# Ledger of designs, part 21: VH-VL binders against Crossover junction endodeoxyribonuclease Hjc (hjc)

Target 1, 126 residues: Crossover junction endodeoxyribonuclease Hjc (hjc), of Archaeoglobus fulgidus (o28314)
Amino acid sequence: KGTRFERDLLVELWKAGFAAIRVAGSGVSPFPCPDIVAGNGRTYLAIEVKMRKELPLYLSADEVEQLVTFARGFGAEAYVALKLPRKKWRFFPVQMLERTEKNFKIDESVYPLGLEIAEVAGKFFQ
Below, E stands for the ipSAE of ESMFold2; O stands for the ipSAE of OpenDDE; V2 stands for 0.75 times the mean of E and O plus 0.25 times the DockQ between their complexes.

## First folded at step 12 (VH-VL; framework fv_felzartamab)

Design n1 (from m1 with light chain S89V; at its last look DockQ between E and O 0.78; V2 from the best seeds 0.00; counts 0 for: pae E 4.5 > 2)
Fold by ESMFold2, look of step 12:
Structure n1 (fold): chain C 126 residues (1-126), chain A 123 residues (1-123), chain B 107 residues (1-107)
Amino acid sequence: as target 1 above (126 residues)
Amino acid sequence: QVQLVESGGGLVQPGGSLRLSCAASGFTFSSYWMNWVRQAPGKGLEWVSEISSDSSYIYYADSVKGRFTISRDNSKNTLYLQMNSLRAEDTAVYYCAREPGYEYDTEGYFDYWGQGTLVTVSS
Amino acid sequence: DIELTQPPSVSVAPGQTARISCSGDNIGEYYVYWYQQKPGQAPVLVIYRDSDRPSGIPERFSGSNSGNTATLTISGTQAEDEADYYCQVYDSSLSAVFGGGTKLTVL
């Protein structure tokens, strides 16, 4: 049922000038795979898509490592896209994630720093 | 066909009580968050209250907190608004409205509205 | 905590383009929803998530949202479009906030 939010994000990425595709079977792949890959000819994104009822969002070290590994090999920037109820999508470069003892999180201190989609689309424009 | 039918409006003195009902049909009522929105005569829309599909989340506008109680009966496909300690400023047409969404990640808009029921609070 | 301001009225000739503004501090960070209300009727959703049309809403209705202003645009305005229009957001307190409404007159 989580595919509805991935489809909604694809629509928003296309509105913002990206070509974007959903990676089929990303949750069961043995290889590093993001949920969405997007590009606009200048900026390329590997996106892990998260939807939560409330903060904080926790991410395992393994899933962050897989995202970074894919992004590096693909030539993309690694992002976490987070949707909270009734809020627009926010985008977090993996460097912005807060470290826990073994893993990562986005909490109340990090969430306001997230980028809106227009900021990501305009990043390094020309 | 989605239908929302409000009832229970009428004339009430200040300090009085009234219970509004909204009968829902044409959709799976228990899957949707429901809202009350009111409109004073000649004025704009004002959100009043919201209840989640299973009643576990309930929110009120500050102007009605402590006086109004939203509830629902999913077995009867009915939304309720119990209004106590009514004031002249509560005079309005009260609409029930459906909010699309799923579980905790609802949408932030109202896709279907009832026809409204008039509540008049006057001395 | 956000307040939404709409002009009280807008007039347009038939066939012309009507633009109804909804102003709020950083409203571009919110999804904006638009409702049409004809006299004696309940509101009807015409735009959701800034720019999307529900099924059954004519393509002449469009929306945008950037910075401090969201705009409902009606191209080729028809007499039947004469109505009150309300913008709405959900703010950070998880409550619905409506603009004051705009009366669109088609002459």
Scores: ipSAE 0.215, ipTM 0.754, lowest interface PAE 4.5, mean pLDDT 89
Fold by OpenDDE, look of step 12:
Structure n1 (fold): chain C 126 residues (1-126), chain A 123 residues (1-123), chain B 107 residues (1-107)
Amino acid sequence: as target 1 above (126 residues)
Amino acid sequence: QVQLVESGGGLVQPGGSLRLSCAASGFTFSSYWMNWVRQAPGKGLEWVSEISSDSSYIYYADSVKGRFTISRDNSKNTLYLQMNSLRAEDTAVYYCAREPGYEYDTEGYFDYWGQGTLVTVSS
Amino acid sequence: DIELTQPPSVSVAPGQTARISCSGDNIGEYYVYWYQQKPGQAPVLVIYRDSDRPSGIPERFSGSNSGNTATLTISGTQAEDEADYYCQVYDSSLSAVFGGGTKLTVL
C-alpha cells in the first residue's frame, strides 16, 4: 500500500522523460539506497519518497545522510519528493531542507520552494 | 457498473428547504469521497460541497455555507444534501459526483456523475 | 485563489484540431482536469492530471498544462465531439474550481 505513491511518482517521472526504477528493499538494505533512482541521460536523481496528509514533513538526519551518500557515490542529485493530497509531486534538493536539532523538515515556508518535475528535468524554461 | 442516481429535486419557494439524495451502486461507496456539483440553467458547473469517505472532512462552497449540509449514510450507499434557506440563485441541476482516491489522498476530480436532479427556487 | 478562464466558444471543422485553453495564474502548478458535457447529459471526465486519459476516452483527446495555461486538444475532431468542455482544479482552500466552460462547435 505504501508503495502506491512510489509507483505514482514513477509514472510521473517517466512522463517527464526520465527512466526511473524503484529500489527494492530500500528500507532494509544494509547499504544506503534511495526509494527511486531516475535519469534522463543528463540529470540523475536519487529520490527519497515521502507522502503526508499535511505539513510539516520531518526527515531524520540518518535517512538524509544515507540519501546523500548514495547520491554522491552514484553521481546523482539527492532529492526528497513530497506528495501532499491533491498536489503535484514537489522535489526538494536536500540542500533546501531546513535543519532542526536532530532532523530535517519541510514546512509551510519551505514547501513553496519545492521544484516541479519539469524544473528537475530542466524543461521548465524550454 | 458505477451508478449514481439523484433524487429529491423539485420546485420550492425562496426560504424553503429541500433534501437531495444520491443513491450509489456498483462500487464500494464507503471508499470514496463524494461531491455535489450544480449547474444553473444555461450556465457552467459550480462545486457545492464535498464529504470524505467517513464524513470526517466536509467542505462547502462559500455560496452555500451555513445553508447547506452534506451528509452520507454508508450503510445505505446514499449521499445527501440538505438545503435550507434556498435562494433563487440556488436554482440548478444538482449532480452527485464520485471522487476517487486512496485513503486521504484524493485525486481531486470526479470520475462518475449522476444524471442530476433539478432544483427550482421560485416564487 | 485561482480563477480559471476559458474561451466561451471554439469552432473547428471536422477532421481539424480543436484546442481549448484554460488560463489561470500558475495553473501549471495544479493538476488540471477536463470534462465533456453534451446537451442534457451529465459531465464526463475526459482528461485527468493534466494529460492522462480515462479508459474509454478516444486517443484524439489529449491535455497539457504549463505556466499559466492548460490546453485540451482534440485532434481529428469529429461531430460527436461537439459539446461543452470544462476545466477544473482544486485550489488551496480545498475547493473544486471550474472554468466557465467552452462550447465546441464542429462546423
Scores: ipSAE 0.802, ipTM 0.926, lowest interface PAE 0.6, mean pLDDT 94
ESMFold2 (binder alone), look of step 12: mean pLDDT 93; pTM 0.948

Design n2 (from m1 with light chain S89V Y90W; at its last look DockQ between E and O 0.76; V2 from the best seeds 0.69)
Fold by ESMFold2, look of step 12:
Structure n2 (fold): chain C 126 residues (1-126), chain A 123 residues (1-123), chain B 107 residues (1-107)
Amino acid sequence: as target 1 above (126 residues)
Amino acid sequence: QVQLVESGGGLVQPGGSLRLSCAASGFTFSSYWMNWVRQAPGKGLEWVSEISSDSSYIYYADSVKGRFTISRDNSKNTLYLQMNSLRAEDTAVYYCAREPGYEYDTEGYFDYWGQGTLVTVSS
Amino acid sequence: DIELTQPPSVSVAPGQTARISCSGDNIGEYYVYWYQQKPGQAPVLVIYRDSDRPSGIPERFSGSNSGNTATLTISGTQAEDEADYYCQVWDSSLSAVFGGGTKLTVL
C-alpha cells in the first residue's frame, strides 16, 4: 500500500532537484531508519512517509524519536511527508508536529503550515 | 485502444428521470475511477460525479446531490448515471471520463473522455 | 471553497507565445490540470499536475503553478491550438472545480 506512495514521492523529489532513495527494508531494521533519504547538495532530508484518507495523522513518540536520531547522525533534517487525497505532498519538520499527551499529531490546525516541496528544496527565486 | 461511449441521452420533461450509460473498452475498466462531467450548450465544463474502481468512494457536485446516482457494473464494463427530478438547468452534454486511481486517491486527471450524450430537459 | 478565474479570451499571432492564466486563492497548493477543447469535441488533457505533459502533447505546451496563479503556456502557437482551455483542481471537499474557460484565438 505505502510502497506506491513512497515511489510517487521519490519521483517528485527528483523533479524538485533532489537525489533521493527509498530505504529498503526500513520497517524491519533494528536501527533508526527513515523511509526516504534525499539531498540536493545544500539541503539533506530524512523523511518519514505518511498517507491518510483524512486528518488527523498520529505519530508515536518512538517513531518521531527514531527519525530525529537518524537525522542527527546522518546530518539531515527530519521531516514527515504527508499525502492527503488529491493534495500535493506536504512536508513537516518534526518541530511543527503538535504534541499530544505522549505522542504527536498533524491536524487541521497544523496541516496548512506544511511546506511545499519547492520550499524544502530552497530553490524558488525571489 | 481506449473507448468510452455514452448513451441514453434525449429529451425529457422537467421532473422526469433518465439513465445514462457509458460503455468502456480497450482497458481494464475495474482498475479505474470514473467520472461524469457535463457541459451546457455554449457553456463551460461542470463536474457532476465520481466513483472509485470498486464503488467504495462516491462523490457528487452539490448541484446534483440527492437527485443523481452514479454506479458501475464492472462485469459489464459499464458506468451509469441515474438522473431523477430533472430540471431545465440539467440540460447539457454529459461526458464520461476515465481517471487513474489508487484506493482512496487518484492522479486527479481525466485522461480519456467519451464524445458525450445530449440531455435536454424541456417543458 | 476555491474559485478559479480565467480570462474569457486570449489572442495571439501564429508563432507567438500564448499565456492562459488560472487564478485562485493559494492555487499553488493544488495540483492544476489543463484541458483543451475544440468545437464539437470532447476535452483533451494537455497538462497534469501543474507541468507534466501526457504522451502525444507537443512540447510547446507547458505549465506552471505558484502562489495564486497557474499558467498554461503555448510557445510557437499554431493554428490548430485555437480552442477553449480549462483549468481544473480538486477542492478540499474532493469535488472537481473547473475554471470558466479561455478561448484562444490564433490570428
Scores: ipSAE 0.540, ipTM 0.845, lowest interface PAE 1.8, mean pLDDT 91
Fold by OpenDDE, look of step 12:
Structure n2 (fold): chain C 126 residues (1-126), chain A 123 residues (1-123), chain B 107 residues (1-107)
Amino acid sequence: as target 1 above (126 residues)
Amino acid sequence: QVQLVESGGGLVQPGGSLRLSCAASGFTFSSYWMNWVRQAPGKGLEWVSEISSDSSYIYYADSVKGRFTISRDNSKNTLYLQMNSLRAEDTAVYYCAREPGYEYDTEGYFDYWGQGTLVTVSS
Amino acid sequence: DIELTQPPSVSVAPGQTARISCSGDNIGEYYVYWYQQKPGQAPVLVIYRDSDRPSGIPERFSGSNSGNTATLTISGTQAEDEADYYCQVWDSSLSAVFGGGTKLTVL
């Protein structure tokens, strides 16, 4: 049922002008595989979808590396999309993630730096 | 058909207490977050309190903290609001409102409202 | 915490487009919900999550939210649309915040 959030994000991406699909079997594939791939003809996204009750969000180095690997190969930007309760989706370029000893995180200091979907779409300044 | 019916309103003196009830029917009550929203006569809407499906999360507006207690009995499909130390500014129509949710997340909107019950706090 | 400001009243002629604003600092970062309330009735949800429309709400109702202003737009306004309209968000303190309401008059 965790797919509910992915479906929610798909709707938001489409509303923002992206063509977006869920990647079936994400996490099971023998190849690097994001949860969602999206594109609007200009910007292309490889998205790892995360939902939490509260911060911080921790991501393993492995899943981030896989995301980056896919994004690089596909020609997409690698993003972590985070959904907190009653908050709009925020998008975090993997470069924005803070490094821990063996993982990455998004905490209260990083979360405000996350991008809105419109910013990701390049519409924020239009 | 979703139905919410508030009761328990009435006239009470300042400092008094009153207990509101909201009887829910037509849906799985235990699956929804519930809210109280009030509206003073001729005024706007003011959120009062919220309770999660299993009562594990409860929130209050600052204006009622320490005085009001929200609770629910899912076995009876009923939402409650215990109001103590009532003040004149608590005079309002009190609505119970349903909030769809999933686990710890909610949709954030109130999709169904009761007809409201009037609480009048006056000397 | 965020404060929502609405115009007290908006007037529109039948068939014309009504726009009701809801202003708040960085309101675009919040999901905005809109409710319609007619005299003696409970509020009715007309827009959720900025621009989504509940089933049963006419297509002439639409919403947008960007920057510091959310807007409820009613195209082809009808007499039956005369009502009070409230915007609402959830603030960082986990409280629901309503605007002051806007009385829409259809002339």
Scores: ipSAE 0.785, ipTM 0.921, lowest interface PAE 0.7, mean pLDDT 95
ESMFold2 (binder alone), look of step 12: mean pLDDT 92; pTM 0.936

Design n3 (from m1 with heavy chain S31D; at its last look DockQ between E and O 0.68; V2 from the best seeds 0.00; counts 0 for: pae E 2.3 > 2)
Fold by OpenDDE, look of step 12:
Structure n3 (fold): chain C 126 residues (1-126), chain A 123 residues (1-123), chain B 107 residues (1-107)
Amino acid sequence: as target 1 above (126 residues)
Amino acid sequence: QVQLVESGGGLVQPGGSLRLSCAASGFTFSDYWMNWVRQAPGKGLEWVSEISSDSSYIYYADSVKGRFTISRDNSKNTLYLQMNSLRAEDTAVYYCAREPGYEYDTEGYFDYWGQGTLVTVSS
Amino acid sequence: DIELTQPPSVSVAPGQTARISCSGDNIGEYYVYWYQQKPGQAPVLVIYRDSDRPSGIPERFSGSNSGNTATLTISGTQAEDEADYYCQSYDSSLSAVFGGGTKLTVL
């Protein structure tokens, strides 16, 4: 049931027009791998999935580096997808993450800058 | 089939107390968050309170904080609402509503509702 | 806190498309849910997570959420669709919030 949130995100990605799959064995692979890979024929995503009760979210430099490494090799954009209680999934390009001493974070100041899935899909126009 | 049946409503004077119950059946009660939602006569829906599956999370609308207490007995498949210091503005049909949830998060919607029980606060 | 605004009433002829709006600041951060309520009955969930339809709800019911407005759309409206419709979401305190409701009249 620990994969509930990943499955939830898959549904949202498919609804948004992405083909998406969960990466089996993410975290135990000897190679960098995201939790989810998605693509819509135009945009391709490598997604690290995070869920928290509240902010801030901390990410290790290592997991971000692995995500970026995979994304670069695959030809995808690297994203952190964050699920907070009762809120929609929000997507954060790794470039948007705030750097700490040895980690990255998404805090109250960064969270509002996150993207909706439609924006990630290029379907949202301001 | 999922069933929610409210009871305990009635006429009460201002300042009085009343305890509502919601008997659940047809599903694993302890797996769901539960809510109370009320509707004043001829008015819209107003969320009142919610309680998580294990009662570790409890929330109230500002309008009832300090006066109402939500609780549940999972062994009895029953949701409760203790209403104290009742006011005329508390007059409403009170619905219990099921909310699918998981740990600290929920689906956010109320997929099943009881038929409601009428609470009338009047002198 | 966050308030959801609905039109008090919407009227449509049978077969026409009814649209009920639900507006709120930052509504895009949260999912919007819709409920149908007929006189003397409890509300019934008709749309969840902006656009998902529960089993048993006719396909003519659909939902969307864009900008600061969610919309419930009923295509090919039927007489039986006459009811009050409420949108629901959540505020910053994670409390459920309902719109004021919209009475849909099928002429």
Scores: ipSAE 0.843, ipTM 0.936, lowest interface PAE 0.6, mean pLDDT 95
Fold by ESMFold2, look of step 12:
Structure n3 (fold): chain C 126 residues (1-126), chain A 123 residues (1-123), chain B 107 residues (1-107)
Amino acid sequence: as target 1 above (126 residues)
Amino acid sequence: QVQLVESGGGLVQPGGSLRLSCAASGFTFSDYWMNWVRQAPGKGLEWVSEISSDSSYIYYADSVKGRFTISRDNSKNTLYLQMNSLRAEDTAVYYCAREPGYEYDTEGYFDYWGQGTLVTVSS
Amino acid sequence: DIELTQPPSVSVAPGQTARISCSGDNIGEYYVYWYQQKPGQAPVLVIYRDSDRPSGIPERFSGSNSGNTATLTISGTQAEDEADYYCQSYDSSLSAVFGGGTKLTVL
């Protein structure tokens, strides 16, 4: 159970100006369900939370499609939040994920492109 | 209530060996990562080694790799540092320090420290 | 490879603000932790995760970390704050790294 890291991410989201909650039972739902939903009144996020010892992170096409489906219906932006050992959380819009033959990944070429939490929270000028 | 007590320090000749112990009490030892951090007289802190709660992950500073071995015995609530091929630059107070963690990652900070044990390596 | 650089000393008058820097390549990708050490004592954690205070640490202690520099700030510095201060973080090899330490003198 990775709930301790999800709670740590919730704290970081609240510090960045989001209201955020963990979705109880997200892994057992027959319907699309992210790990965390967050919003600050302007930006709304549906977040799939991943922790890995090292890169690459692989994500199944099914996982990504379910996250996108929920985000679309909820009115949120779909993100993957990735925690590597001793590093801060990085945020990847699903559009940033690298496609493999059948699935998706975040590798050494994609990881540096990930957003810091302040960048996700600071969408004021577009 | 958390206590960490180092022992086993002393005077040793260059090239010699010494084994340090750290006795833990007041908390569930097997839930925490443990560290050795040293401080040469009049100098700053230097991280030495780290061991995960189940000993699955072990890290060493470059300066001690191949010479020092960290280990723990969770049944005795004790952390160890076996120091071989000691050099003058290993002279320091050695602290054990507790680190909250989860699986292969940690909170990254050392929340409780012992009072240290002095190791002196001299010719 | 990674080294955390701190000024060797900082002096402030009581009531003034002390700032202690900790510089390292890409340190903003990692959390920074700060420890206070008084003579003859073991270090004590005063800031974790860049800016969080443990229970019992006065509100005058604060921290920040971005880019290549983390900073410990002590506002309204008191005589009891006189101590050595160390920053600590990690490198890409998961090794813990301490800065060289800063002696804070409160005159």
Scores: ipSAE 0.489, ipTM 0.824, lowest interface PAE 2.3, mean pLDDT 90
ESMFold2 (binder alone), look of step 12: mean pLDDT 92; pTM 0.942

Design n4 (from m1 with heavy chain E103D; at its last fold request DockQ between E and O 0.74; V2 from the best seeds 0.00; counts 0 for: pae E 2.3 > 2)
Fold by ESMFold2, look of step 12:
Structure n4 (fold): chain C 126 residues (1-126), chain A 123 residues (1-123), chain B 107 residues (1-107)
Amino acid sequence: as target 1 above (126 residues)
Amino acid sequence: QVQLVESGGGLVQPGGSLRLSCAASGFTFSSYWMNWVRQAPGKGLEWVSEISSDSSYIYYADSVKGRFTISRDNSKNTLYLQMNSLRAEDTAVYYCAREPGYDYDTEGYFDYWGQGTLVTVSS
Amino acid sequence: DIELTQPPSVSVAPGQTARISCSGDNIGEYYVYWYQQKPGQAPVLVIYRDSDRPSGIPERFSGSNSGNTATLTISGTQAEDEADYYCQSYDSSLSAVFGGGTKLTVL
């Protein structure tokens, strides 16, 4: 419910050229609902926002499936945005998540592959 | 306005102890992380220690770990640094600095600094 | 475990642009903060989060951070900008790290 970290990420998305909104009450919605939706006229994102003291981050299969369902219906790319202490936000397309037996994770092997916000925002037309 | 006033500096012999204080006013002290940063004469800034708003997270530079203890008393709006086993290389002006922060993470910058107190460790 | 390297000094004529670098391996993965310190005074924050300016800091101060280098830029440098400048960031152990400082001389 409306965290400092979600607000900070919203500011960073606006600085990077996205129009972005925080989805108020996303945790109480009866429908699949991301934390943030963003777009810059070319790239559209549905973002699940995570803050952790340390790795790994685990995500339930249900959570990931709901994010993908929303993103597909909305016409957006599904991303997980992860904040670790003192580091900038990193962005993980859902396809980048490592599958566990039941769920998904971002661990030490996946985290370095995450995108910087400039990489997500800086898609160029040919 | 925000004010931070350090005190307790002075001349001490190597191996001695000293306790620094930083009196805070003009803001809600218990809502901020606090830091000690030092500067040896003619040298650059060196971070020393950090303490979270409720004292649940405490960090030290390797150069002082085991010898220095940071603490705070939120009822007195005061930050402390207990310095034991002092060495000549601890000679510096010691600043207290305020840092906006959350539970285990912060904004990462020191937005207000005191004027410093000089600690001289000399035979 | 990152060391932040700054040039020891930078000289600029009044009205010219001063650029102060802060180099570290993959420093662009972290935010960089910049402080100004005049003789006998405490440091003052002039740039945070790479490029944001606190209230009261003139627009001539700007910052960037990409790859291995963060840069503080002072356009239209004035005599009162003469000071020591420090970059600051964090290492993997969550310790704050300062660069060695840069003395900016205006004329």
Scores: ipSAE 0.559, ipTM 0.841, lowest interface PAE 1.7, mean pLDDT 90
Fold by OpenDDE, fold request of step 15:
Structure n4 (fold): chain C 126 residues (1-126), chain A 123 residues (1-123), chain B 107 residues (1-107)
Amino acid sequence: as target 1 above (126 residues)
Amino acid sequence: QVQLVESGGGLVQPGGSLRLSCAASGFTFSSYWMNWVRQAPGKGLEWVSEISSDSSYIYYADSVKGRFTISRDNSKNTLYLQMNSLRAEDTAVYYCAREPGYDYDTEGYFDYWGQGTLVTVSS
Amino acid sequence: DIELTQPPSVSVAPGQTARISCSGDNIGEYYVYWYQQKPGQAPVLVIYRDSDRPSGIPERFSGSNSGNTATLTISGTQAEDEADYYCQSYDSSLSAVFGGGTKLTVL
């Protein structure tokens, strides 16, 4: 179930120094709503959570637009967090997503460019 | 308490076959992924094989692929390893180890191990 | 695929800090786990997900993972900590991989 993965990501975000919450009813909200919102007092994240057995990951233009809309209004950075089997969560700024005919994707060429949680937290060079 | 007990080890000639068993108790066996890990005498740990809760996902180390078969009987709380075409380098203590899992993914760690059973392949 | 490299041995005086490294290409994509094994015994999980400690494991055990190197740290090492330590991760084929192991000697 997707909830298990989202809870897993929450643990990792808190472990990385973020305050993070799952957004209840993100799928039924009348307003743009990410799956997870997080912040550490410096960096603020609006996260769409995705889980796949393998690449590529496809995202609809609509869900990306909603994520961006929320992030812009909230003052957060818009990210897609992707979990692949046995791998750590990897974070993709929305700007990094590749376009398809009408949607977006993360494929084998984009995946290595994703960020680890420490990079997102700004701890990589600290 | 969680308990894993391996059995079936022994002495076999090269080219022979052997079937290992791992009896699990103290937890819901059918909810966990299971692994076989071996250790040659005086050597390090080597992962051998993994099987998901419902046997939908199975993985083998290249060193045993095509020769070993992992399986499980959740009704008997038992994990198996059928070893065929055994080689001298297969000589090792074989451990069964529990791995928490969910859907097609796992936590990745082995939180409980048996005490192992010795397999000796020698002419 | 991925190969995990550990020092064959590490020596530390009682009360001092022991550090055991585990290096591998692209190890940062995967979690690293650590096991302690004493003679004649099965391995025991001491660190999971890079830095998490299972219940029952002393607080002197800690873990980190940065770049291509994971590290198991034992602060205030005690005689009972003398053992073999193995790091573990995964490769791109979803196979578990162990390091070669490190013999920790408490002088």
Scores: ipSAE 0.882, ipTM 0.946, lowest interface PAE 0.5, mean pLDDT 95
ESMFold2 (binder alone), look of step 12: mean pLDDT 92; pTM 0.938
OpenDDE, look of step 12: ipSAE 0.850; ipTM 0.938
ESMFold2, fold request of step 15: ipSAE 0.447, 0.458, 0.477; ipTM 0.818, 0.816, 0.834
ESMFold2 (binder alone), fold request of step 15: mean pLDDT 91, 91, 91; pTM 0.932, 0.931, 0.935
OpenDDE, fold request of step 15: ipSAE 0.880, 0.881; ipTM 0.946, 0.946

